# Designs tried in a protein design chat: VH-VL binders against MLP-like protein 328 (MLP328). Part 28

Target 1, 151 residues: MLP-like protein 328 (MLP328), of Arabidopsis thaliana (Mouse-ear cress) (q9zvf3)
Amino acid sequence: MATSGTYVTEVPLKGSAEKHYKRWRSENHLFPDAIGHHIQGVTIHDGEWDSHGAIKIWNYTCDGKPEVFKERREIDDENMAVTFRGLEGHVMEQLKVYDVIFQFIQKSPDDIICKITMIWEKQNDDMPEPSNYMKFVKSLAADMDDHVLKA
Below, E stands for the ipSAE of ESMFold2; O stands for the ipSAE of OpenDDE; V2 stands for 0.75 times the mean of E and O plus 0.25 times the DockQ between their complexes.

## First folded at step 15 (VH-VL; framework fv_remtolumab_arm2)

Design z3 (from y3 with heavy chain Y27G; at its last look DockQ between E and O 0.79; V2 from the best seeds 0.80)
Fold by ESMFold2, look of step 15:
Structure z3 (fold): chain C 151 residues (1-151), chain A 119 residues (1-119), chain B 107 residues (1-107)
Amino acid sequence: as target 1 above (151 residues)
Amino acid sequence: EVQLVQSGAEVKKPGSSVKVSCKASGGTFRSYAIGWVRQAPGQGLEWMGWIIPIFGTADYAQKFQGRVTITADESTTTAYMELSGLTSDDTAVYYCARYGDSKWGMDVWGQGTTVTVSS
Amino acid sequence: EIVLTQSPDFQSVTPKEKVTITCRASQSISRYLHWYQQKPDQPPKLLIKYASQSFSGVPSRFSGSGSGTDFTLTINGLEAEDAGTYYCHQSSRLPYTFGPGTKVDIK
């Protein structure tokens, strides 16, 4: 099995790519209200809600287990993509590289996709591949869909 | 149910240090932040800093930068706050508190540790 | 650091009357604002989290409202046991901060 790799998937969403991108890029404070069964909160460690290079701390539930995660984000407005680069947390006990890219692409006036790219490397050979985390981030994108549409 | 039990009261001389312990029982220790809050006699609450044990990294209020060290020991489920260079202005009750959800309300509080700084 | 202010500093209130306490943040904190009650010689206790969510076991006479920079704690029908000091606290960004407190006495 691979010690490192890249997972890619697409999640079909509805509405405006710009609105979906803004939610992930700039409005993470809304996540607990929108998808609180997944994300219980987000706080700013450094920077602002909409800053490139900001550091945020996330509290979430994955596979019924509460976890915490600290990330630095990179913002790519040209491609409507935001990258969460893993710094600390339960994920980082298993992985020494965990970068998740969310890119929002308008396909037609009312149809978009969220392309999710996860770049990862295990801490050691004994660690599992992060397929559970890929499943988790797919569900975040899918479940956020209805809440962006309501705006 | 989560409970926090702090070390006992201390009397200190100016210029010395104090280290207060906060023993957590019940629930998961490593995943939840422990914050430290102090209260001088007749005054309000001051946030000093916090630590999330799994990160091992503390964050501090500006007022206490350089004088406070906050640590956590996962093996004993105990957090510590050490304040150095004590003056009479540091006479206060020192609380530890746990953040119970990811919105970071402090839902469980220790009983408080009185620190008196006097010549 | 985000500064929180509270009004009034002190309020003496006849039992069964309504108490209103305000908290203002120096910048938007969304709904990441929490209210605590502290009685003499006791640790603070969480009353309201996330602007308006009553914490477990808190009497229904306590409610919170607001978002952004302006927040209100309401005690609808003050009781003798409610005497104490009330603090707001923000958790939108580190370092976290408290308001200066509002002391409530029973007449």
Scores: ipSAE 0.694, ipTM 0.889, lowest interface PAE 1.5, mean pLDDT 92
Fold by OpenDDE, look of step 15:
Structure z3 (fold): chain C 151 residues (1-151), chain A 119 residues (1-119), chain B 107 residues (1-107)
Amino acid sequence: as target 1 above (151 residues)
Amino acid sequence: EVQLVQSGAEVKKPGSSVKVSCKASGGTFRSYAIGWVRQAPGQGLEWMGWIIPIFGTADYAQKFQGRVTITADESTTTAYMELSGLTSDDTAVYYCARYGDSKWGMDVWGQGTTVTVSS
Amino acid sequence: EIVLTQSPDFQSVTPKEKVTITCRASQSISRYLHWYQQKPDQPPKLLIKYASQSFSGVPSRFSGSGSGTDFTLTINGLEAEDAGTYYCHQSSRLPYTFGPGTKVDIK
């Protein structure tokens, strides 16, 4: 069983990469309304909503359980990529490293993909691999699609 | 149903410390922040700080930085607020409240703890 | 920190009349503005969450609106039991802060 790794997946989405990127980059405050079954709240611990290096705290539901996550945000406008650097929370009890990157790539005029990269390292050998969290973040990207399209 | 039950009223002398407890029951404790808010007689609400139990580290309003300590005991699902260097200005009702599933609104409140600081 | 102001400070209202309370933030807080009602010798109670969402058990006469920096709490048809002090609260950015409160009395 691996002690660390990198998950990579692509989620097909509709519309424009720019709109999706904007949602994840600058409009996190909309997440509770857009995908409330996943995200119940988000707040700024440090920085601004759309600032590089900002620290945010999230309330979310993963596998039917309420969890909390603190992350430091990195913004890459050139590649339309947003990175969530895990700092604290339920997932961080399991993982020493938990970095999730959402990159939005335009494939056709009406189709994009969200490339999700999850870099992880276990706290110890007894911890499980974070496959469930990869599934979770995939679902976030997928379910945000309808909301972005309606905007 | 989630409930918060606070410790009883306190009478303290200037310079002393007070520690108020907030027992949470009926729901998940470690995932939701417990905030502390005080209210001086006839005054408004003042946010003091909060703690997310799983984080273990609290955040405080600048006004109370260095004088307040907020802790959480997951085993007893109890949050604590300790305020040191008490003065008469600290006379107030102190509330704990949960930031639950209400978009970071405080949806459940304790009954309040009256702290009186007098010589 | 984000400073919240409220207007008016005090209202004396005849039952069944409309009450409007405003809350202004020193900077944008999106919709992370909440309204609380407090009656004498009681803890505050959450009325409106996230600018416009009614909390469970709150009468329909209470409503909230606004986003960014300007918010409004409306009581459409004040009842005697609605006497109390109303506070806005932001949870957009730490440290969280409260408005100064608006006292509503019944004539």
Scores: ipSAE 0.915, ipTM 0.952, lowest interface PAE 0.5, mean pLDDT 96
ESMFold2 (binder alone), look of step 15: mean pLDDT 92; pTM 0.946

Design z4 (from z1 with heavy chain S102T; at its last look DockQ between E and O 0.84; V2 from the best seeds 0.87)
Fold by ESMFold2, look of step 17:
Structure z4 (fold): chain C 151 residues (1-151), chain A 119 residues (1-119), chain B 107 residues (1-107)
Amino acid sequence: as target 1 above (151 residues)
Amino acid sequence: EVQLVQSGAEVKKPGSSVKVSCKASGYTFRSYAIGWVRQAPGQGLEWMGWIIPIFGTADYAQKFQGRVTITADESTTTAYMELSGLTSDDTAVYYCARYGDTKWGMDVWGQGTTVTVSS
Amino acid sequence: EIVLTQSPDFQSVTPKEKVTITCRASQSIYRYLHWYQQKPDQPPKLLIKYASQSFSGVPSRFSGSGSGTDFTLTINGLEAEDAGTYYCHQSSRLPYTFGPGTKVDIK
């Protein structure tokens, strides 16, 4: 039987939840400029850069290893949340479910939280839990902070 | 050393098909896209399509949709491009190329495979 | 999907002079444009990635600029070995596309 779970973490960020949300919702084309040591490229497979249901392909480095990932995004403007639903890639060889939700919550005028929820299911019992991927996406959110503040 | 080595030149009759191979070495084959580009004599470059081997599925330019099939075999680290329904307009050099850590640019190219379609 | 055009189609240029080649996209491709050089009877080779970043081993006389829909490749001080055809290529969205090419000859 496959093992599954949900990880939740919070990353404190500065500034406007709306601006951070816009970056993750609509402006993924800026990621190689902003956090190029993590994300080397993003390209559109289907839809537009800001479309609900768009499919994008990501080229990234995780734990020093180049990986590729295809996802379909779901946009929830009411909650300022964007979900990346895993379709294909290195992570999908370990996991049959890999959905990552980035939600941006304003706590005070200059303080926000990025709440990251990762819903996952292993391909089989021998696969590791995706703690390295949670660490990775947490670092993406943290390292993007400065670029959003400067925008 | 990253290398792409393509199969040899071919002469084909109209209506037949051709399958060009692209043997990759020197890098993690499954993690990088391979694209296919052709060039008719005296003409420019035409993007035909690509495959990321770990995905196992290809994407094609509209012009070639329905006539081209691009595949990858991880066990032999070889990509293939098959073009069917050949006409004299398909006479060209066919290249494979890898998309490296170049922000989706093609950093390594095969030597090219000349395909001649003649009656 | 995305059409790239190049200008000029052809240039004949005196050695040591400046070459300017433009590429225009039918919609914004941000900085996802790459330049390739192809010499006669050779495969293309990557010169400039991501609009302005020189690829490894490319001489400093080559530079790229632009974003959005308008891009420029500049050869500042043309040398004899630079004769060939130059292509732009976009990677913003699939299917990817090439420009039609700009041929550069030595006078």
Scores: ipSAE 0.815, ipTM 0.917, lowest interface PAE 0.9, mean pLDDT 93
Fold by OpenDDE, look of step 15:
Structure z4 (fold): chain C 151 residues (1-151), chain A 119 residues (1-119), chain B 107 residues (1-107)
Amino acid sequence: as target 1 above (151 residues)
Amino acid sequence: EVQLVQSGAEVKKPGSSVKVSCKASGYTFRSYAIGWVRQAPGQGLEWMGWIIPIFGTADYAQKFQGRVTITADESTTTAYMELSGLTSDDTAVYYCARYGDTKWGMDVWGQGTTVTVSS
Amino acid sequence: EIVLTQSPDFQSVTPKEKVTITCRASQSIYRYLHWYQQKPDQPPKLLIKYASQSFSGVPSRFSGSGSGTDFTLTINGLEAEDAGTYYCHQSSRLPYTFGPGTKVDIK
C-alpha cells in the first residue's frame, strides 16, 4: 500500500468557470445552504472569508459520519484554483499531508471541468488511503453545480 | 436525545479557581464544538471560548486569555471550563452549549452553573 | 472582534402586537447571525439560525431577516410567553460575540 500519493480527477460541470471559482474562492459562507447534505457549517478561525491564508473550520458529513476539518486557504486567481491545506480534523488523524486543490477550467461556452488534485501522506503505514475523501470532494464539486447555475 | 448536563453550583473565594464540567450525550462528541458562555446577574451573554474535542485545543475570547482553560475529555464526553484568579466580577451563571448542525448556532445548552465569588 | 449592537434595549408591548428587534454588526457576517431567547432563570434557547431559518419547535410568529451587517428579529403577534430577553449572536468569525440583548415585556 502506498504511504503517499496524489489523486487527480476531473468533474464535469456546467456554466462558467468564473462563477464556480467565485463560489469556492469567496462564497464559502453559502456552502451550508447550497450543499447542506455535505456541509453543515463553516466559520473563520483566522483571516477573512475570501482572503488568502485564511483559516476555516468546517463541519461536514463524510460516509454518513459528522466530521470536522480545519484548513488554510490558498488562492490562485490566475489559474482559478483554490487550495485547502489540511491542518486539523478527522482526516488529519490519518493523514499527515492533506491538500486539496480545486481548479476550474472553461472547456466550452457552457461546459467546464473542475480539476481536483488531492495530495496526501499517511500518518503511518496502518492508515488507509484517502480514496473515500476523494470521492467526498468530488461529490462537493458536482453537487455545487446546480446551486451555482441557479445563482 | 442531545443533552448537556453541567456540574453544580460553586462558591469560591477571590483568587481561587473554579472548574465547571459539561457532560455531553446523544451525539458524536468529538465532532462538535462546545462553547462556554457566562452571564453575570442582570447582564447579557458573554462568549468565553470554545473547544472542538477532536482538535484538542481551545480558542478563547481575549478578555479571558491566560485565565481560562477549556478542555475536553473524549473518553467521558465531558467538556471543562476552568477559570482562575476569580474576583467578584466573575460571579455569574456559566453555560456550556453545543455548536450543532445549525450553521454554527448553539442549538443545545446546559442548564447553567452558578459561580459565586465572595470573600 | 465583531461588535454587535441591538435596538431597542427594552420594549413593553401589548399582546398580539408586532415586535421588531434589530441587530447590527460592526462588519459583515454574511448570514451567520443567530437569535436566542432567554427567559428568567433559564438558559438561552436558539430561536433563529443563519439569519432567517427557524429552529425546530419555534412558533411561526418568529422570523428573522437580514444579511451582512443589519438583521431583524420579528415577532408577529406577541404572546404572553414571549416575554424575555433576545440576543443576537455571530458565528462568522472568532471570537464569537453576542449583542447586548433586548428585553421584551408584556403590557
Scores: ipSAE 0.934, ipTM 0.959, lowest interface PAE 0.4, mean pLDDT 97
ESMFold2, look of step 15: ipSAE 0.795; ipTM 0.914
ESMFold2 (binder alone), look of step 15: mean pLDDT 93; pTM 0.949
ESMFold2 (binder alone), look of step 17: mean pLDDT 93; pTM 0.953
OpenDDE, look of step 17: ipSAE 0.929; ipTM 0.956

Design z5 (from z1 with heavy chain S102H; at its last look DockQ between E and O 0.86; V2 from the best seeds 0.86)
Fold by OpenDDE, look of step 15:
Structure z5 (fold): chain C 151 residues (1-151), chain A 119 residues (1-119), chain B 107 residues (1-107)
Amino acid sequence: as target 1 above (151 residues)
Amino acid sequence: EVQLVQSGAEVKKPGSSVKVSCKASGYTFRSYAIGWVRQAPGQGLEWMGWIIPIFGTADYAQKFQGRVTITADESTTTAYMELSGLTSDDTAVYYCARYGDHKWGMDVWGQGTTVTVSS
Amino acid sequence: EIVLTQSPDFQSVTPKEKVTITCRASQSIYRYLHWYQQKPDQPPKLLIKYASQSFSGVPSRFSGSGSGTDFTLTINGLEAEDAGTYYCHQSSRLPYTFGPGTKVDIK
């Protein structure tokens, strides 16, 4: 069983990479409304909503359970990528390292992909691999599609 | 049913400390923040701080930084607020409250704990 | 910190009249503004969550609107039981803060 790893997946989405990137970069405040079945809350601990280095706290539901996540945000406008650096929360009880990168890539005029990279390291050998969290973040990207398109 | 039940009224001398408890029930304690809000007689609501139990560490309003300690005991699903260096200005009703889903504010409140600081 | 202001500080209203209370934030809080009602010797009660969503059990005469920096609580047809103090509260950015409150009396 691996003690660390990197998951990479691509989620097909519609519309423009720019719109999706904007949603994840600067419009996190909309997440509870857009995908409330996944995200129930978000607040700023430090920084601004759209600032690099900002610290945010998320309330979310994973596998039917309410969880909390604190992350530090990194913004890469050049590559239309946002990084969630895990700091605290339920997932961090299992993982020492938990970094999730969402990158939006235009594939055609009407189609994009969200490349999700999850870098993880277990707290210890007894902890499970975070495959369920990869599934979770994939679902976030996928379910956000309709809401971005309507915006 | 989600409930918050606070400890009883306190009478304290200046310079002393007070620790108020807030027993939570009816929900996943570790996953929801508990805030503390006080209200001096005839005054408005004042946010003191909050704690997300799973984090174990609290955030405080600047005014109370260094003087207030908010803790949470997951085993008893109880949050605590300890305020030290009490003065008459700390005379107030102290409330604990749960922050609900979608950050809908504080949806469930304790009944309040009256703290009186007098010589 | 985000400073919330309210207007008016106080108003005395005849039953069945419309009551409007405003809350202004020093910076954008999007929709993370909540309204509480407090009656004497009681803890505050959540009325409106997330700017415009009525909390469970809240009468339909209560409504909230606004986004960004300007918010409004409206009571359409004030009832005697609505006497109390109303507070706005933001949960957008730590530290969280309250407005100073608006006291509503019944004539």
Scores: ipSAE 0.920, ipTM 0.954, lowest interface PAE 0.5, mean pLDDT 96
Fold by ESMFold2, look of step 15:
Structure z5 (fold): chain C 151 residues (1-151), chain A 119 residues (1-119), chain B 107 residues (1-107)
Amino acid sequence: as target 1 above (151 residues)
Amino acid sequence: EVQLVQSGAEVKKPGSSVKVSCKASGYTFRSYAIGWVRQAPGQGLEWMGWIIPIFGTADYAQKFQGRVTITADESTTTAYMELSGLTSDDTAVYYCARYGDHKWGMDVWGQGTTVTVSS
Amino acid sequence: EIVLTQSPDFQSVTPKEKVTITCRASQSIYRYLHWYQQKPDQPPKLLIKYASQSFSGVPSRFSGSGSGTDFTLTINGLEAEDAGTYYCHQSSRLPYTFGPGTKVDIK
């Protein structure tokens, strides 16, 4: 069992990479409306909804349990990638490092991939690998698809 | 049932501090924010700050920065608000309230704690 | 910090008539606005969450609308027990803030 690692997965989505990227980059305020069974609330701690370096606090449900998470975001417009850099929360009790990168890549006119990269390090050897969190963030991307398409 | 029960009324001298407790029950204390709101006699509501217990740190309104300390004790499921350097302008009812799953709305309120600052 | 204003400051209303209270934010808060009712000598109670969603147990005569910077609380058919002060509150960004309140009395 590794004490640190990187998970990578790809989630097939439909439509425009630019529209999906905009949702994740700039429109987190819409997440409770779009995927409210996962995300119950998002609020700004520092910065703006669409700014690099903003700090946001998330209230969400993972495996039927309410959790909270504070993150600083990094924006890479050239690659249409946004990084959620973990600061505080339930996940940070298990992990020293928790960085999740969502990159949106246009494959054809109507097909895109959301490439999710999770960089992690356990607090100690007794902690589980974050496979449940990888499943969770995959489900966020997948379930957001219809709402971006309908926008 | 979710409940917040606050400590009793206090009379304080100018220049001293007050620490109000807020005992929570009926939910997973560490996962939900507790906010503090005060109301001077005949006045409106003022947001003072909040804490999410699992974070262990608080955020404050600018007006109270440097005078207020908000803490949480998971073992007793109790939040605290301490206000220092009291003046007569701090005479108010102090409320705690929980942020539930309502887009960071305050769904449960304590009964309030009256703090009177007098010589 | 986001400033909320309310109008009117005070409103005296005949029973069964419509009450309209407005709240304006100094910048967009999308739908992260909540309405609270405070009766004399009681703590506030949540009425409307997220601009327009009724909280559990709130009578249907209470409704909310708006988004962005302009919001309205409506009491359609005022009843005697509705007398009190109504506050808007934003949760879009920290630090959170309240409006100054609107006192509603029965004529």
Scores: ipSAE 0.805, ipTM 0.914, lowest interface PAE 0.9, mean pLDDT 93
ESMFold2 (binder alone), look of step 15: mean pLDDT 94; pTM 0.958

Design z6 (from z1 with heavy chain G105A; at its last look DockQ between E and O 0.87; V2 from the best seeds 0.86)
Fold by OpenDDE, look of step 15:
Structure z6 (fold): chain C 151 residues (1-151), chain A 119 residues (1-119), chain B 107 residues (1-107)
Amino acid sequence: as target 1 above (151 residues)
Amino acid sequence: EVQLVQSGAEVKKPGSSVKVSCKASGYTFRSYAIGWVRQAPGQGLEWMGWIIPIFGTADYAQKFQGRVTITADESTTTAYMELSGLTSDDTAVYYCARYGDSKWAMDVWGQGTTVTVSS
Amino acid sequence: EIVLTQSPDFQSVTPKEKVTITCRASQSIYRYLHWYQQKPDQPPKLLIKYASQSFSGVPSRFSGSGSGTDFTLTINGLEAEDAGTYYCHQSSRLPYTFGPGTKVDIK
């Protein structure tokens, strides 16, 4: 079993890459209402809601279990990419490194892809690979589509 | 059913410390923050701090920084608030409350613990 | 920290009348503003979460509105049991804070 790795996946979405990027960059406060079955809460521990380097705490449901995640945000406007760098929480009990990057790329006037990159390193060899978390973040991107389109 | 049950009333001397407990039940303890709020007689609510058990570390209001310690014991699903250097200004009812699973609202409260500081 | 203010501090209202309480934040908190009701010798109770979402078991006469910095709690048709103090609370950014409270009495 691998002790570290990088998952990469592409999620097809509709509409504008800019709108989706804006949602993930600056509108995290909307997530509980937009995808409440995944995200139940988000709050600012440090920084501002849309600031680079901000620290946020998330309540979410993964595989039917309530979990908490603390992350430091990085913003790359040039590439329309946001990075969630894991600091604390359930996933960090398993992983020493947990960085999730969402990049939004316009493919056609009405179609985009969300490229998700997950960089991970286990806390130890006994920990499982975070495939379930990759599935989780994919579902976040996918389910946000309808909400963004309605906005 | 989600419940928070706090320890009993305390009477303390100035300069001493008080430790209030908050026993949580009916939910996944480690996954939800517990906040502490106090209320002096005839006054409003004052947020003191909180802890997310899985994190193990607490955040505090600046006013109480260095004087308050909030901890959580996952094995007993109990949160604690210890306040040191007590003065008469610390006389209040102290509440613990759970931040529910939606929008970070305090949805369940303990019954409160009266702490009286008097010489 | 984010400072919350409330208006009015106190109001005495005739039963069945409309009650309006406002809460203002020193900076935008989006919709992460909650309303609590507290009666004497009781802990606070959550009434409205996230500016406008009624908590479970809360009578329909209670409603919340607003976003950003200005919020309102409305009681449409005050009942005798609604006497108490109402607090707004923000959970947008640590440290969390409360408004000073609005006391509502029944005439």
Scores: ipSAE 0.939, ipTM 0.962, lowest interface PAE 0.4, mean pLDDT 97
Fold by ESMFold2, look of step 15:
Structure z6 (fold): chain C 151 residues (1-151), chain A 119 residues (1-119), chain B 107 residues (1-107)
Amino acid sequence: as target 1 above (151 residues)
Amino acid sequence: EVQLVQSGAEVKKPGSSVKVSCKASGYTFRSYAIGWVRQAPGQGLEWMGWIIPIFGTADYAQKFQGRVTITADESTTTAYMELSGLTSDDTAVYYCARYGDSKWAMDVWGQGTTVTVSS
Amino acid sequence: EIVLTQSPDFQSVTPKEKVTITCRASQSIYRYLHWYQQKPDQPPKLLIKYASQSFSGVPSRFSGSGSGTDFTLTINGLEAEDAGTYYCHQSSRLPYTFGPGTKVDIK
């Protein structure tokens, strides 16, 4: 099994890439309202809700287990991409590197994709590959779709 | 049943330190933040800081920065708050409280630990 | 740090009347505001979380509203047992903070 790697997937979404990007870039405070079965809370550790380099703490449920995650975010407005760089949490007990990039790409007036790139490295050779975390973040993007469309 | 049980009352001299314990039970200790809040006699609530045990690091209110240390021991499911350089202004009831998984509200509180600083 | 203010500092209220307590934040905290009740010699108790969500076991006469910077706790039909001090608390950003409290007495 690989010690490090990169997963890439595309999630088809509807509407405006700009509105979807804004949600992930600037409006994380809405996640518990929109997808509360996945995300129970988000709070700012450092910076602002919409700032590059901000640090946020996420409380979520993955595979029926409550987990917590601290990330530093990087904002790339030119490409409508936001990166969550893993700092601490349950996932970091398995992974030394866990960076998730959400990029929103307009394909047509009504159709976009969310390209999810997960860059990872195991803490050691005995740890599992993070396929469950990839499944989880795919579901976040898919389930958020309806709530962005209502905005 | 989620429960937080704090250590007993303390009487301390100025200049010393106090370390209050908060024993947690009935939930997955490492996954939920514990905050510390104090209340001087006849006064309001002051947020001191918090720790999420799995992170291993704490965050503090600016007022207490440099004097307070908050830690967590997963093996005993116990959080600690240590306050140094005590003065009579530190006489207060000290509470620990757990942040639930819903929007980071303090849903369970310890019984409080009275710390009296006198010479 | 986000500063929370509360108004009024003190209310003396006839039973069965409506109590209104406001909390204002120095910057937007969206809906990350929580209300606690504290009776003498007791730890605080959570009443309302996330601006408007009633916590388990809290009587229906308690309600919360607001978002952004302006929030209200309402006790619709005050009971004698509701006497105590009410605090708002924000969890939008660290370090977290409390309001200074509003004391409610029965006339």
Scores: ipSAE 0.766, ipTM 0.903, lowest interface PAE 1.1, mean pLDDT 93
ESMFold2 (binder alone), look of step 15: mean pLDDT 93; pTM 0.951

